# Designs tried in a protein design chat: miniprotein binders against q9bqp7. Part 126

Target 1, 240 residues: q9bqp7
Amino acid sequence: VPQNWFPIFNPERSDKPNASDPSVPLKIPLQRNVIPSVTRVLQQTMTKQQVFLLERWKQRMILELGEDGFKEYTSNVFLQGKRFHEALESILSPQETLKERDENLLKSGYIESVQHILKDVSGVRALESAVQHETLNYIGLLDCVAEYQGKLCVIDWKTSEKPKPFIQSTFDNPLQVVAYMGAMNHDTNYSFQVQCGLIVVAYKDGSPAHPHFMDAELCSQYWTKWLLRLEEYTEKKKNQ

## First folded at step 10 (miniprotein)

Design wb58
Fold by ESMFold2-Fast, scan of step 10:
Structure wb58 (fold): chain B 240 residues (1-240), chain A 103 residues (1-103)
Amino acid sequence: as target 1 above (240 residues)
Amino acid sequence: SERIKRLEELAKEILRLVEELRKITDDPYVLYLLDMAELIAEFALDAAKRGDLEEAEELLKWAIEYLEEAVEIVKKLGVSPEIIERLERVLEEAKRTLEELRK
């Protein structure tokens, strides 16, 4: 049990549409300050098992591709991920006339992979938007908040080359989602409540994406684990 | 080494179990867990071949943990109870074999 426990859900908020909600999805810019980001906290508190597995994966890849090949591979994976997120933001923006659409980005295998997921996504409320937990003092940049099959979700888009995932970004996906959720639920820039999460793993070859839906109960379980990681980060920072 | 051979055999058994589970379900999250178990078991096999016994043992433990999670989900998806009981027995035997090898 974490020492500084705080609830993930805000009893003062609802997941139902409010008449005062803006018609355009929110896109609050991330402001860098001394407050740690979700990704920083997770990176600085990797378990010994995660570090060990990451090092073994890295050594295996270097053995197969060479050092230069490995660097090219990882750089390409990150670039493709960035392009995938940009394409999804473009597709999900209801104000398409306010943004130029790149046809090459929209026709990638990753976008083909998520088509069956996208048909079940509606009511977009936030895209590439900053969140801050005012009480727990952390920040983040979430991908998307929208209804998936009628349930309001924090949605995190991931890319993967079949058959095996890119291991560096795999371990903490549920914690990342619930950290954003808890922050948004207590951020004064937002007025609604999110209780569900969705992690979507898209594939380069266009094969159907893997959706991982997280209901309120599962989100609460991962939230406790996130709080422990945040506590560990705080202790490590204090003892440096 | 006898211990190396037994670790290699265990890793191969885990890889066979992954393939069997792939045939039973198409649940996206279970398939993701199986991808992780397969990757980790392959790392374990490589470690065993290099003589890194402690590394192989730790990796096999993690692969088994992923498979246990996969089986728990598959139990809720309406797969035959007889198949579930067999899978659980195989996993329990794998865990027992690993604990024996770590002594």
Scores: ipSAE 0.006, ipTM 0.327, lowest interface PAE 9.7, mean pLDDT 80

Design wb59
Fold by ESMFold2-Fast, scan of step 10:
Structure wb59 (fold): chain B 240 residues (1-240), chain A 103 residues (1-103)
Amino acid sequence: as target 1 above (240 residues)
Amino acid sequence: SERIKRLEELAKEILRLVEELRKITDDPYVLYLLDMAELMAEFALDAAKRGDLEEAEELLKWAIEYLEEAVEIVKKLGVSPEIIERLERVLEEAKRTLEELRK
């Protein structure tokens, strides 16, 4: 059990839409400061097995591609992920933030992969939006908050190249989702309650994406693990 | 090379367990643990083929640890107790096999 436990859900909030809710999805900009991000906390508190996996993956990739090839590969994966997220934001938002839309980006294999999931997504409330937990002192940038099959979810879009090893950012996906959820539920910039999560793994070859739904009970279980990671991060920072 | 063959067989058995567990769960964290176990077992198979027995043994140990955590979570999700007991027994046998090969 965490030493400083705090609830993931906010009893003062509801997941039901009301007349005072914004009609356009929220997009709060992320303000950099001394407060750690979810990603930093997770990276600084990786398990021994996760660290070992990353080292093995890097060694294998460098042996296969060379050092220059490895850098090219990782840069390309990052760029493709960024473009995938930009395309999803464009598709899910009524706003024209991208004046010159690249038709090729909208027809990528990753976008084809998620088509069947997008059919079940509606009621978008936030896109590429910053969250901050003022009590627990962490920040994050979430991908999407929308209804999936009628349930309001924090949705995280992931890209994958099976059978190749996953990249570092995929290791703690459930913890990342609940960290964003807990922050949003207690962030004064938002007025609603999110109790469910959804991790969507899209494939480069266009094969159907896999949706991994997390109900409220599962989110509560992962929340406890996130609090332990946050506590571990705080302890490590004190010793530096 | 008898030891190499035994390590390869254990790695393949672990990969089969991963596939079996994938068929009985949609839990996102369990699927993550299974992906980790699969990757560790695949690296262990490659290490064994290269004759790097210490690396193969360490990787198989961690693959089993991921599978044990996965089974514990699936157990709480309401899967048949008979299936869970069989999986636990197979994992315990895999652990014993690995420890025996390390002597």
Scores: ipSAE 0.007, ipTM 0.266, lowest interface PAE 9.6, mean pLDDT 80

Design wb6
Fold by ESMFold2-Fast, scan of step 10:
Structure wb6 (fold): chain B 240 residues (1-240), chain A 103 residues (1-103)
Amino acid sequence: as target 1 above (240 residues)
Amino acid sequence: SERIKRLEELAKEILRLVEELRKITDDPYVLYLLDQAELLAEFALDAAKRGDLEEAEELLKWAIEYLEEAVEIVKKLGVSPEIIERLERVLEEAKRTLEELRK
């Protein structure tokens, strides 16, 4: 039970995510602030076990690849992830706002992996857009808000390598999604309500991506866990 | 030597449980938890083979904790109660085995 409980959904917003202004997807820029980001909160509240696993994975990779090989490997993994997100934003954006499509960007195994999910995505409302929870004092940058199989979702795109998963930023994926959702539902820059989440894990080898759909009840359960992590962060910050 | 053998067997049992759980879910968070449990069990197996019993025991304890969380989530995803009950029994036996070995 978090001490500062706040609802994930906004009772003042419509149950139906109908907007009066059918414009291009929102893309509000993330402005640097003293207010912590979702990813910062999660990174600062990792368990001892999570920290240990990251260190052991790093040691094992360095042993296998060498220090320079490990640096190149991790840089490449992050670069491929960024390219995947850029490709998805390009695919989902209106044609008039796209720069010339990079053929290499669109031909990655990750894009092949996610094709069957994309056919069920429509009605894009926001792409690479900033959210802020003014009451709970946190900020984030969400990947996408769109309808998945007819339901408006906060969608988070993830990449994974089958035999050697890159562990960074994977353990708290459901918490990230609901944190963005709760912020958006209470952010004055947005007018609609989101009640569902979707985590899509795409694979480097092009094997079919795995979707994790989160209904309203599951989102509410993860929201309570997010509030506990946020409370832990604020207490640690006060003590530092 | 007997304690080493039992720790190796427990690590292998945990690895088998990870494989079984992977067959019944595609949930990415559960799959993440299973990946962590697998890594911990593999490290525990290596520690046991080197005779580092205390490290092996601690790593197996953490692996079981990740598996417990995975099973709790899987219960809510509409998996057969019979499968869940079997997985819970295997996990409880693993916990008891570890408790006995840490005495």
Scores: ipSAE 0.007, ipTM 0.304, lowest interface PAE 9.1, mean pLDDT 79

Design wb60
Fold by ESMFold2-Fast, scan of step 10:
Structure wb60 (fold): chain B 240 residues (1-240), chain A 103 residues (1-103)
Amino acid sequence: as target 1 above (240 residues)
Amino acid sequence: SERIKRLEELAKEILRLVEELRKITDDPYVLYLLDMAELFAEFALDAAKRGDLEEAEELLKWAIEYLEEAVEIVKKLGVSPEIIERLERVLEEAKRTLEELRK
C-alpha cells in the first residue's frame, strides 16, 4: 500500500470539451528541470525480475548479433520508434495547422500496422505534450490524448520488432500511461479529465497493431502500482 | 485456490512444450525464443506460488507469445507436419486456458 496516496482523477474536471478549449491540439514543451521524469522513475526502480529479464535478453541478443550488431540493432530500433512517433504526430495534427506532411514518414510498416486503430481515433486534445504533477513532483512527455471509440484516452504508441521486441519496457507500459494521466489531470496547463488509457503495439511488418484499452478501474489499479514505484524512487534518491 | 493450481499447471505445460521444441530444432534464433518462453514461464510459476495472479497471467501471456513465434519459425524450417499440428493444438489449448483464467 503506498504511504502517500493521491487520487489519479480530479473531481473538479470533466472529460467533455468546453467552448474555451483550443481548436488545435496542445503541445506544451518539455523543459529541463530537477523534477524526475516518468521514464527515469521507472528505469531506476526496475524490479530484480525486470533487471534479470533485461540482462538475459541482452546476453541472447549479443550472442546472436555480436556486440557491434547489438548496438546497431538497438540504435535502429530507437530510430524507427522516433520516426513512428513523428509520423503519428503529423497524421493526427489538423490540416488547418499542419499544411505539409512528410510523405517519407508515412511509408513505414508501423504506420500500416496502426491504420485500423487510427480510424477509431478522433477529437485530438494533445500531441507530444509535457505534463507535470505539481503535488507528486514528477514530469512526463505524453504521446497523445484523443478519443478512442468515443472514450477520451491517454494513448501511448509502441513499436515491436517481432520476434525480437524490447522486453524491459513491456511490463511498465501501463504504469507509464497512468502516470501521464494522473499528472495531466492535476496540471494547470490542461482543463479536461482523462480516465482511460490505450497502449497500441505496432508491428514492423505491417501486421495489425494490438490495442490494449484500460478503463477507469484498471487505470486506478495501475495508479496504485505507479505510486509505489514513485515512493521507491524518492526513498532511493534520499539514500544517495 | 483452484485458480492458482490452474496457473501452475499451465506454466508447467508451457515448460514441457519448450523442452519438446528444443529436441526438434538447432536453429539458434528459435533456441533464443525458447529460452525467453522458459524464463517467463518460470517467473509465472513463481508468481502463482506466491499468489500474485495478475503477474502470473501477464508473464504466461508473454511465454505463450514467444512459443507462438518459435512454432511458426520451426514450421517454416520444414519440421514434420504431424509434429507441428500437435504443437499448434497444444499451444491453442494453452491460449484458451489463459483466456478463461483471466475472466
Scores: ipSAE 0.005, ipTM 0.181, lowest interface PAE 12.1, mean pLDDT 79

Design wb61
Fold by ESMFold2-Fast, scan of step 10:
Structure wb61 (fold): chain B 240 residues (1-240), chain A 103 residues (1-103)
Amino acid sequence: as target 1 above (240 residues)
Amino acid sequence: SERIKRLEELAKEILRLVEELRKITDDPYVLYLLDMAELLAEFALDAAKRGDLEEAEELLKFAIEYLEEAVEIVKKLGVSPEIIERLERVLEEAKRTLEELRK
């Protein structure tokens, strides 16, 4: 049975919130598993060209920053991304938290960058929550599920340093979002349907973040591409 | 409606430029830049169809920037000056069209 027979949307679920939906955002912990993660599938199915591009980007950065400088840059990008996600989870969570700590997290340029997007975000349903596709056997950790301009979205927060963006995952961002969406729509831990995606690229200097909205049609198109990547991953594992 | 159609046409023109550039180079970095321009133009086409003019315009601006970098690199790789001049003219016209649509 071809994997492309599996739809992204679950016909047994509604895209409207219902009374049985939890009032507190879900935060399902990611469990240790032999089942591959979305990020692992995407990383392991990069084309030879994509691998060469990544190596070329790395060499250019090393030429500019030095080897130690590149390591420091990479470490800082990871740390800033982690802090940005923690700050957003704190901002969007209804949970009581230390106000002073939250204020320190809110002082970053990345948080300033997303302020105009956050004004349009409401009805948060899940934060930093694990998803698993029960039939296709993959897992993921999504950032956020909330209404953006009235539409329920899987929202993925990205950080970027203009003009030196990370090459590694930029072109796979839509695939990541729809993979999480399809998993959530078929995960028994969730009862609602998500049909839209949103990729938000925040900037370190506080410049306005760029929202990339994906409607149901676009999500369906990228779902087909994700299924091909998943098939490539599965085939590669058989041959190892 | 007319402005939406023009944005859709511009996105399709950018997608055509991506395909033309793919035929004249096998450089991995240029192919990456073309993949990015294609992705952004596809997003722009979707945004235009939804009537989100601001989003479509921003995405097309970024797509054009990726194409400009791609053309600059293939120029250095020794692709025909005639082809480069044509591509540069098309990109400048695309940029001008986008600026006109932004008003």
Scores: ipSAE 0.000, ipTM 0.119, lowest interface PAE 13.3, mean pLDDT 79

Design wb62
Fold by ESMFold2-Fast, scan of step 10:
Structure wb62 (fold): chain B 240 residues (1-240), chain A 103 residues (1-103)
Amino acid sequence: as target 1 above (240 residues)
Amino acid sequence: SERIKRLEELAKEILRLVEELRKITDDPYVLYLLDMAELLAEFALDAAKRGDLEEAEELLKYAIEYLEEAVEIVKKLGVSPEIIERLERVLEEAKRTLEELRK
C-alpha cells in the first residue's frame, strides 16, 4: 500500500461530452520539464529480474542477427512503431492535416491488424496529447482518448512482432495507461473524466490485434501499483 | 577496496555521460537507450556498494553497450563533431577501465 495515496478519478468530472469540448481532438504539446515522464518512472523502477530478462533478450538477438543486424532490427522496430502511431493519428483525425495521408503508412500489416478494433472506436477527444498530474508531479504523452464500444477510454497502441494473448504478458502497459488516465482526470487542460483503459497490441503480419480492456475496477487496481512505482522512483532519487 | 571504488567511479562516469547526452538530443529511441543505461549503472552502483563485484561488472558492461548505441545514433544527427569526439573518447576510456577491472 502506498504511503501517500491519491485518487485516480476526479469526483468533479463527468465522462459525458460537454459544451467546452472542441470539435477536433485535443493535441496538447509535450513540453520539456524537470518533472519525470511516466515512461521514465517505469524504466527507473524496473525490477532487477525485468532488467536481466531484457538483457538476455538482447544477447539472444545479437547471437541471431550479429551486432549490426541487431542495431538495424531495433531501429526498424522503433521506426515501424512510430509510423504506426502516425498512421493511427491520421486515420482517427476527423479533419485533414496539412499533408495528405501516406498511402504506404495506411497499408502496413499493423494497420490491417487493428481494422476490427477501429470499427468500434468513435468520439475521439484527444490524440498524441500531453498530460500532467499537477499534484503528483509527473507528465506523459498519451496516444488516444476515444469511445471504445461506447465507453470512454485511454487507448494505448502497441506493436508486437509476436502475438500477446494475455494482458499479464504486457506487464507495464496497464500501469502506463492508468498513469495517463489519472493525470488527465486532474489536468486543467481537459474537462472530462476517463475511467476505462484499452491496450491494443497490433501485429506486423496483419494477424488480428488483441484488445485488452480495463474497466474502472481494474484501472483502480493498477493505479495503486502505479502509485507504488512513483513512490519508489521518488525515494530512489532522494537517496542518490 | 580499490576495485569497489573504481567500479563506483565508473558507474558515476556513465551516469554523467547519460546526463550530457540527454541535453543534446530529443530522439525518443536515444532517450530510451539512455534510460536503460542509467538504470543499469544505478544497479551497478548498488551492487558495488554491496560488494557484489561480478554483478556490478556485468551491469556496467550492458550500460556501456547502451551508451555505445546511443552515441552512434546521435553521431548521425546534426551534433557538433567536437562534442561527438569527446563523447567517444570518454566512452572508450570507460570501456578500457571495465576491461582492466574484469581481468
Scores: ipSAE 0.000, ipTM 0.186, lowest interface PAE 11.7, mean pLDDT 80

Design wb63
Fold by ESMFold2-Fast, scan of step 10:
Structure wb63 (fold): chain B 240 residues (1-240), chain A 103 residues (1-103)
Amino acid sequence: as target 1 above (240 residues)
Amino acid sequence: SERIKRLEELAKEILRLVEELRKITDDPYVLYLLDMAELLAEFALDAAKRGDLEEAEELLKWAIEFLEEAVEIVKKLGVSPEIIERLERVLEEAKRTLEELRK
């Protein structure tokens, strides 16, 4: 796929709010279809280096925790991540939704970890919302689109345990963010343009989360890598 | 083994470089690159300790690549030329050490 023919940013869209932008964050449901998701594309096109690193990490964890211990650890990581995302959606939603939130979700160390980042987040445009790149034919479900320190970002929330970081998907986090960004910028369900990304890594023990800001130039660089992964996926599918 | 000791030393040198870089920048993306380099160097230490030289060498190679990107960004953030020159020299020594160990 030629990168010049499929840019990440849409020149016909503005970063500025307009009268047609909704005051309530968008939440377009993800509908099942034959079109591949960002996650599927990335999982099926991992580089040899990524596969090597993930397998070595897995072997180390299994040696330390045992087969059953590793399964329990992995299940707990996914469950904690799910709860963290539910809590963030509740926190960032309109006031009426926040009053009905589960207080137990708000007491986690992950939420404590991210408090200082949340102070810089405003102008929420989308939460847990589906995106589709209409020309490149892929879909995704993004976590959040909001202003971070005055810049409109696709924000991706991640959880991590300091002594045992979950390494799966770590190397593809920037690609995931720009894939969502490019899709949203070319999805007729959205009217605004996003040029920046933010990956927030929250910690279970409540220590301060790490914000990884991606400016427009960096997003363009990762977009090029995402297009290569999408091309590899398409070629692989043709041979099946 | 001499190679095991040298790989362990190199991993520790890389971890020290990560600490130095953390002190001279608050840039979130640089901090991310440093987190990745630290993780890879720690895995390399573990690999070296159990005698897996091939794994340790590959992990250290990737750690150095993340550090190289971090230094290039830090150059653009107005850090003193003297500090940059020292960091670049240490990285070049690390790269040279790794190449010698791999052959």
Scores: ipSAE 0.005, ipTM 0.228, lowest interface PAE 11.0, mean pLDDT 79

Design wb64
Fold by ESMFold2-Fast, scan of step 10:
Structure wb64 (fold): chain B 240 residues (1-240), chain A 103 residues (1-103)
Amino acid sequence: as target 1 above (240 residues)
Amino acid sequence: SERIKRLEELAKEILRLVEELRKITDDPYVLYLLDMAELLAEFALDAAKRGDLEEAEELLKWAIEWLEEAVEIVKKLGVSPEIIERLERVLEEAKRTLEELRK
């Protein structure tokens, strides 16, 4: 159990729409500071097993593709992920933003993969938006906050190449989502409560994306694990 | 080597258990644990085939630990007691087999 426990949900907030809610999704810019990001905390607190698996995966890929081929592969994975996120932001944003996008990006296999998920997404409240937990002192950049099947969710879009996922992107996905959720729920830039998470894994070949829904109870369980990782990070930083 | 063959069989059993668990859960953290256990078992199989018994044994130990955590979570999610009891039996048998092979 974490020594410095703090609640994920804010009892003073509601997930119901308010008349004062903006009609355009929020996009708060991420500001540089000494406060660690969610991804930094998770990367600095990987288990010995996670570190070993990442290193072994890298060696297997280099053996299969060669050094240059591995560089090309990882660059392509990163670029495709970035383009996928940009296309989703464009699709879920106002019409003016959509007009600036390359139409070819909207036709990718990844976008085809998520079409059935997007049909269940509405009421977008935030896109590519910064969150900060002022009490626990961490920051993050979340992909999306919207209603999925009527539930307000922090939504994280992931890309995967069948049959081998990019190993770094599969680590700690649920912890990342709840960390963003807890930060947003206590961030003064936001007025609403998020209690659910959704991880959407999209496929390059256009195969139907897999949605992984996290209800409030499940989010609370992952939140405890996130607090332990944050505590470990803080302790390691003090000893460096 | 008989020991190599038994380590390979254990790794394959773990891979079969991972596939069985994937069919009974949509929990994202459980699926993450299953992905990690699968990779560990695959690396263990590779290590066993090249005769690196110490590495194979350590990787299988980690795979079993992650699967034990996965089973505990699905147990709390309300999967049928009959399925959980079978999974717990298979994991306990795997642990026992690994302990015997490491002697």
Scores: ipSAE 0.012, ipTM 0.340, lowest interface PAE 8.7, mean pLDDT 80

Design wb65
Fold by ESMFold2-Fast, scan of step 10:
Structure wb65 (fold): chain B 240 residues (1-240), chain A 103 residues (1-103)
Amino acid sequence: as target 1 above (240 residues)
Amino acid sequence: SERIKRLEELAKEILRLVEELRKITDDPYVLYLLDMAELLAEFALDAAKRGDLEEAEELLKWAIDYLEEAVEIVKKLGVSPEIIERLERVLEEAKRTLEELRK
């Protein structure tokens, strides 16, 4: 077990609707800070083997697309992901006058891909919102907290291009979700309990997105792995 | 010994350049490139300390590749020309140092 073990779930909190819950989803801004983010911890604790595999993939892509083509491809992947998240935040925000100003954000193949998932999403409690684990000292920016098929979930939206999937962070997606969950469950800015996760992989061509549901037991298993990565990160930085 | 020390110094210089770049941008793609450069430079530092010169040189080359792309992007994002000129100079010095060590 991790040296600094801490529970993922907070026994003082309920996942049931409360009359005091805000009607507008929470959106706490992420502040740049010396406290490490979930994404930095995961990136900085990749194994040497994972890094070498990533570099081999990169070289194969460069051979296929050329140096400039690869740079364009990777920057476009990040841009498409950003636009996808902006579109989902807009769609899931409270129904106030949505001017059809940016048709591009709302009509992408990725948005078409997630339509069947969105039909099962309700009770949105947080969107693009900062979380901080006060005891374990890490921060993150989660995509969404909402009910999926009646269960309150931390929902993480991912984009994928079927012919050339971006390899970075795919293995660590469950760790990212449970890290956000554990932080939110112990963050004083939030009052509710999340025990489930959902990773949604949306496709550029509009093919139906794949939902990967994580129940409480699975979340607990990944939480232990996240704590080990966090421990590795803190020890690595102390020794630098 | 001297070559090991120079590789360690270069890795540390790359790590300093990463921190400088982090202060001037919030772009998520640039931050990803910087995180990769940092990780590679840290592995290179470890390799140099263990005496694995070939591995250290390869890792530093990859770290520099990530930094080159990061600098190119922040240049387009409207950062002060004076800051860009300084960053480009440091990066070119790092590239030259690595090429000298590879010979």
Scores: ipSAE 0.053, ipTM 0.577, lowest interface PAE 4.6, mean pLDDT 83

Design wb66
Fold by ESMFold2-Fast, scan of step 10:
Structure wb66 (fold): chain B 240 residues (1-240), chain A 103 residues (1-103)
Amino acid sequence: as target 1 above (240 residues)
Amino acid sequence: SERIKRLEELAKEILRLVEELRKITDDPYVLYLLDMAELLAEFALDAAKRGDLEEAEELLKWAIQYLEEAVEIVKKLGVSPEIIERLERVLEEAKRTLEELRK
C-alpha cells in the first residue's frame, strides 16, 4: 500500500499475472529527450561516502593493473554486461522474430550462471523496453518483464566478476527496479500492472546466479526512497 | 579567499566541459564518466563554498581524471580532431590551474 501522493501501483489497473500471454513481448524504443533517466537520477544523487568508496576502489585497482590495465578492465566489464543483456534478450525473444545470433553471445559463464533462473521465467511481456512516468517526469529502459515463479516481475539482470567485481550503484539496484515498475504502471503504452521485482546477479565463472526477489511490500518501501532521490535530483537541477 | 573563488571558477569550468561533451556523444560508458565528473565537480563547488580547500582540490582532481578518460574514448569514436584538440587543451589548462592552486 503506497503511502505517498504518487503511488507505485495504479489503482485503475488489474493485477493479472496469469492473463493470456502476448505473442510478441513489447519493445518500445527509448527516445532521448530532456527528461532525466532513472540511472542519471541515481548517479547524480550518490552520497559523498559512496563517491569516496568508489574512488578508493578505483585507486586500488590502478595499483594492481596500471592505468591502462584498469581502463581496459572497466571497459571490458561494461562490454560484458552489454553482451549479457543482448544474449538474454535473444534467449527470451519468440522464435518467430529471433535472428541467428553470434554463438559467443550464448557461450559465456554468465549465461551458464542464470540457467536455473531462466527455468522459472515465463510469460515474457516486455524486453529492453522504454518506460516513462508522465506525472513524475522520468524515463527508463527496463531489461525484462516476465513471470518469475508465477509472479509478474520487473527483472533486472546484473553481472559480477569475482574476485575483483566492478562496484557501481550496487546499493541502488532495488531503487532502479521500483522506479521502472512505477513508471510502467503509469505509462499508457502498457496495460498491465507489476507489483514485484527481481534482481538477478550472474557470475562470470558460471557459479549459480543469486536471485533477489522483492515482493509488493518491499517494492512500496523502496518506492518511497526512490521518490526522495528524485526530489533531491529535481532540487539540485533547479539550483544550476 | 582568493583561492576559494578560483576553486569555484574551476569547478564551474569543469561543469561546462561536461555539458559540451554530453552534446557530442551517446556512448553509455562515456555518459557514465560524464555523470561522475559532474557529481564530483558539484561536490567540489560545495566544499569550496564551505572553505574545505583540501576536499575541493581532491574532488576536482578526480573530476578531471574522469573527463580525461571520457575525451580519450570520444577521440577513438571519430569525433572531429579540431574538437578533440580544443577539449584536450582546456583539460590541460584545468590541470595546470589546479596544480597552481594546490601550491
Scores: ipSAE 0.160, ipTM 0.620, lowest interface PAE 3.9, mean pLDDT 82

Design wb67
Fold by ESMFold2-Fast, scan of step 10:
Structure wb67 (fold): chain B 240 residues (1-240), chain A 103 residues (1-103)
Amino acid sequence: as target 1 above (240 residues)
Amino acid sequence: SERIKRLEELAKEILRLVEELRKITDDPYVLYLLDMAELLAEFALDAAKRGDLEEAEELLKWAILYLEEAVEIVKKLGVSPEIIERLERVLEEAKRTLEELRK
């Protein structure tokens, strides 16, 4: 159990929309200072197994592609992920027009992959928006908060290439989602409560994306694990 | 030497299970889990060939966990009970073999 436990949900908040909610999804800019980001905390507290798997993956890829080929591959994976997120923000934003949208961003296998998920997404409340946990002192940038099949979710969009998926983010995706959820639920810039998470894995070849839904109980379980990672990060920072 | 050969055979068995599961499912998440199991088993086979037994054992542990999740989902998708029983039996044998090798 974490020594500095704090609840993920805020009893003073509701997941129901208010009449005063803006018609445009919230997009609070990320303001970094000495406060650690979710991504930084997770990266700096990877388990021995995660570090081991990452190192073995790198070793195998370098043997197959060469040093330059590996650099090109990882750069392409990063760029594809970035473009995918930009396309999703454009698609889900009510302020975008067809003339303003980059048509090339909208014509990828990844976007084709998520079409069936998007039809079940509505009531978008936040896109590419910053969250800060005021008590636990961490920040993050979440992808999306919207209703999925009638339930308000923190939604995280992921890309995957078969048969050699990028393994760095595989183990920490649920922790990332609940960290954003807990921060948003206690961030004064937001008025609503999120109790569910959704990780959507999109595929480069356009095959149907897979949704990993996380109910409130599962989110609470991962929240405890996130608190342990945050404590580990804080302890390591003191000892540097 | 004997332990290395048994770890190599276990990795190859996992790779065979991945191929079998790919033939009975089109579910994108199951296919993703199978891709992860394949990657981990390939790394484990390489580690075993290099004589890194502890690395091979950890990788095989994770490969089996991904396969267990894949089989559970395929079971819910309505694949023949006979096929599921066989897959579950093979996975349980793999887990038992790994535990014995770690002793």
Scores: ipSAE 0.000, ipTM 0.170, lowest interface PAE 12.6, mean pLDDT 79

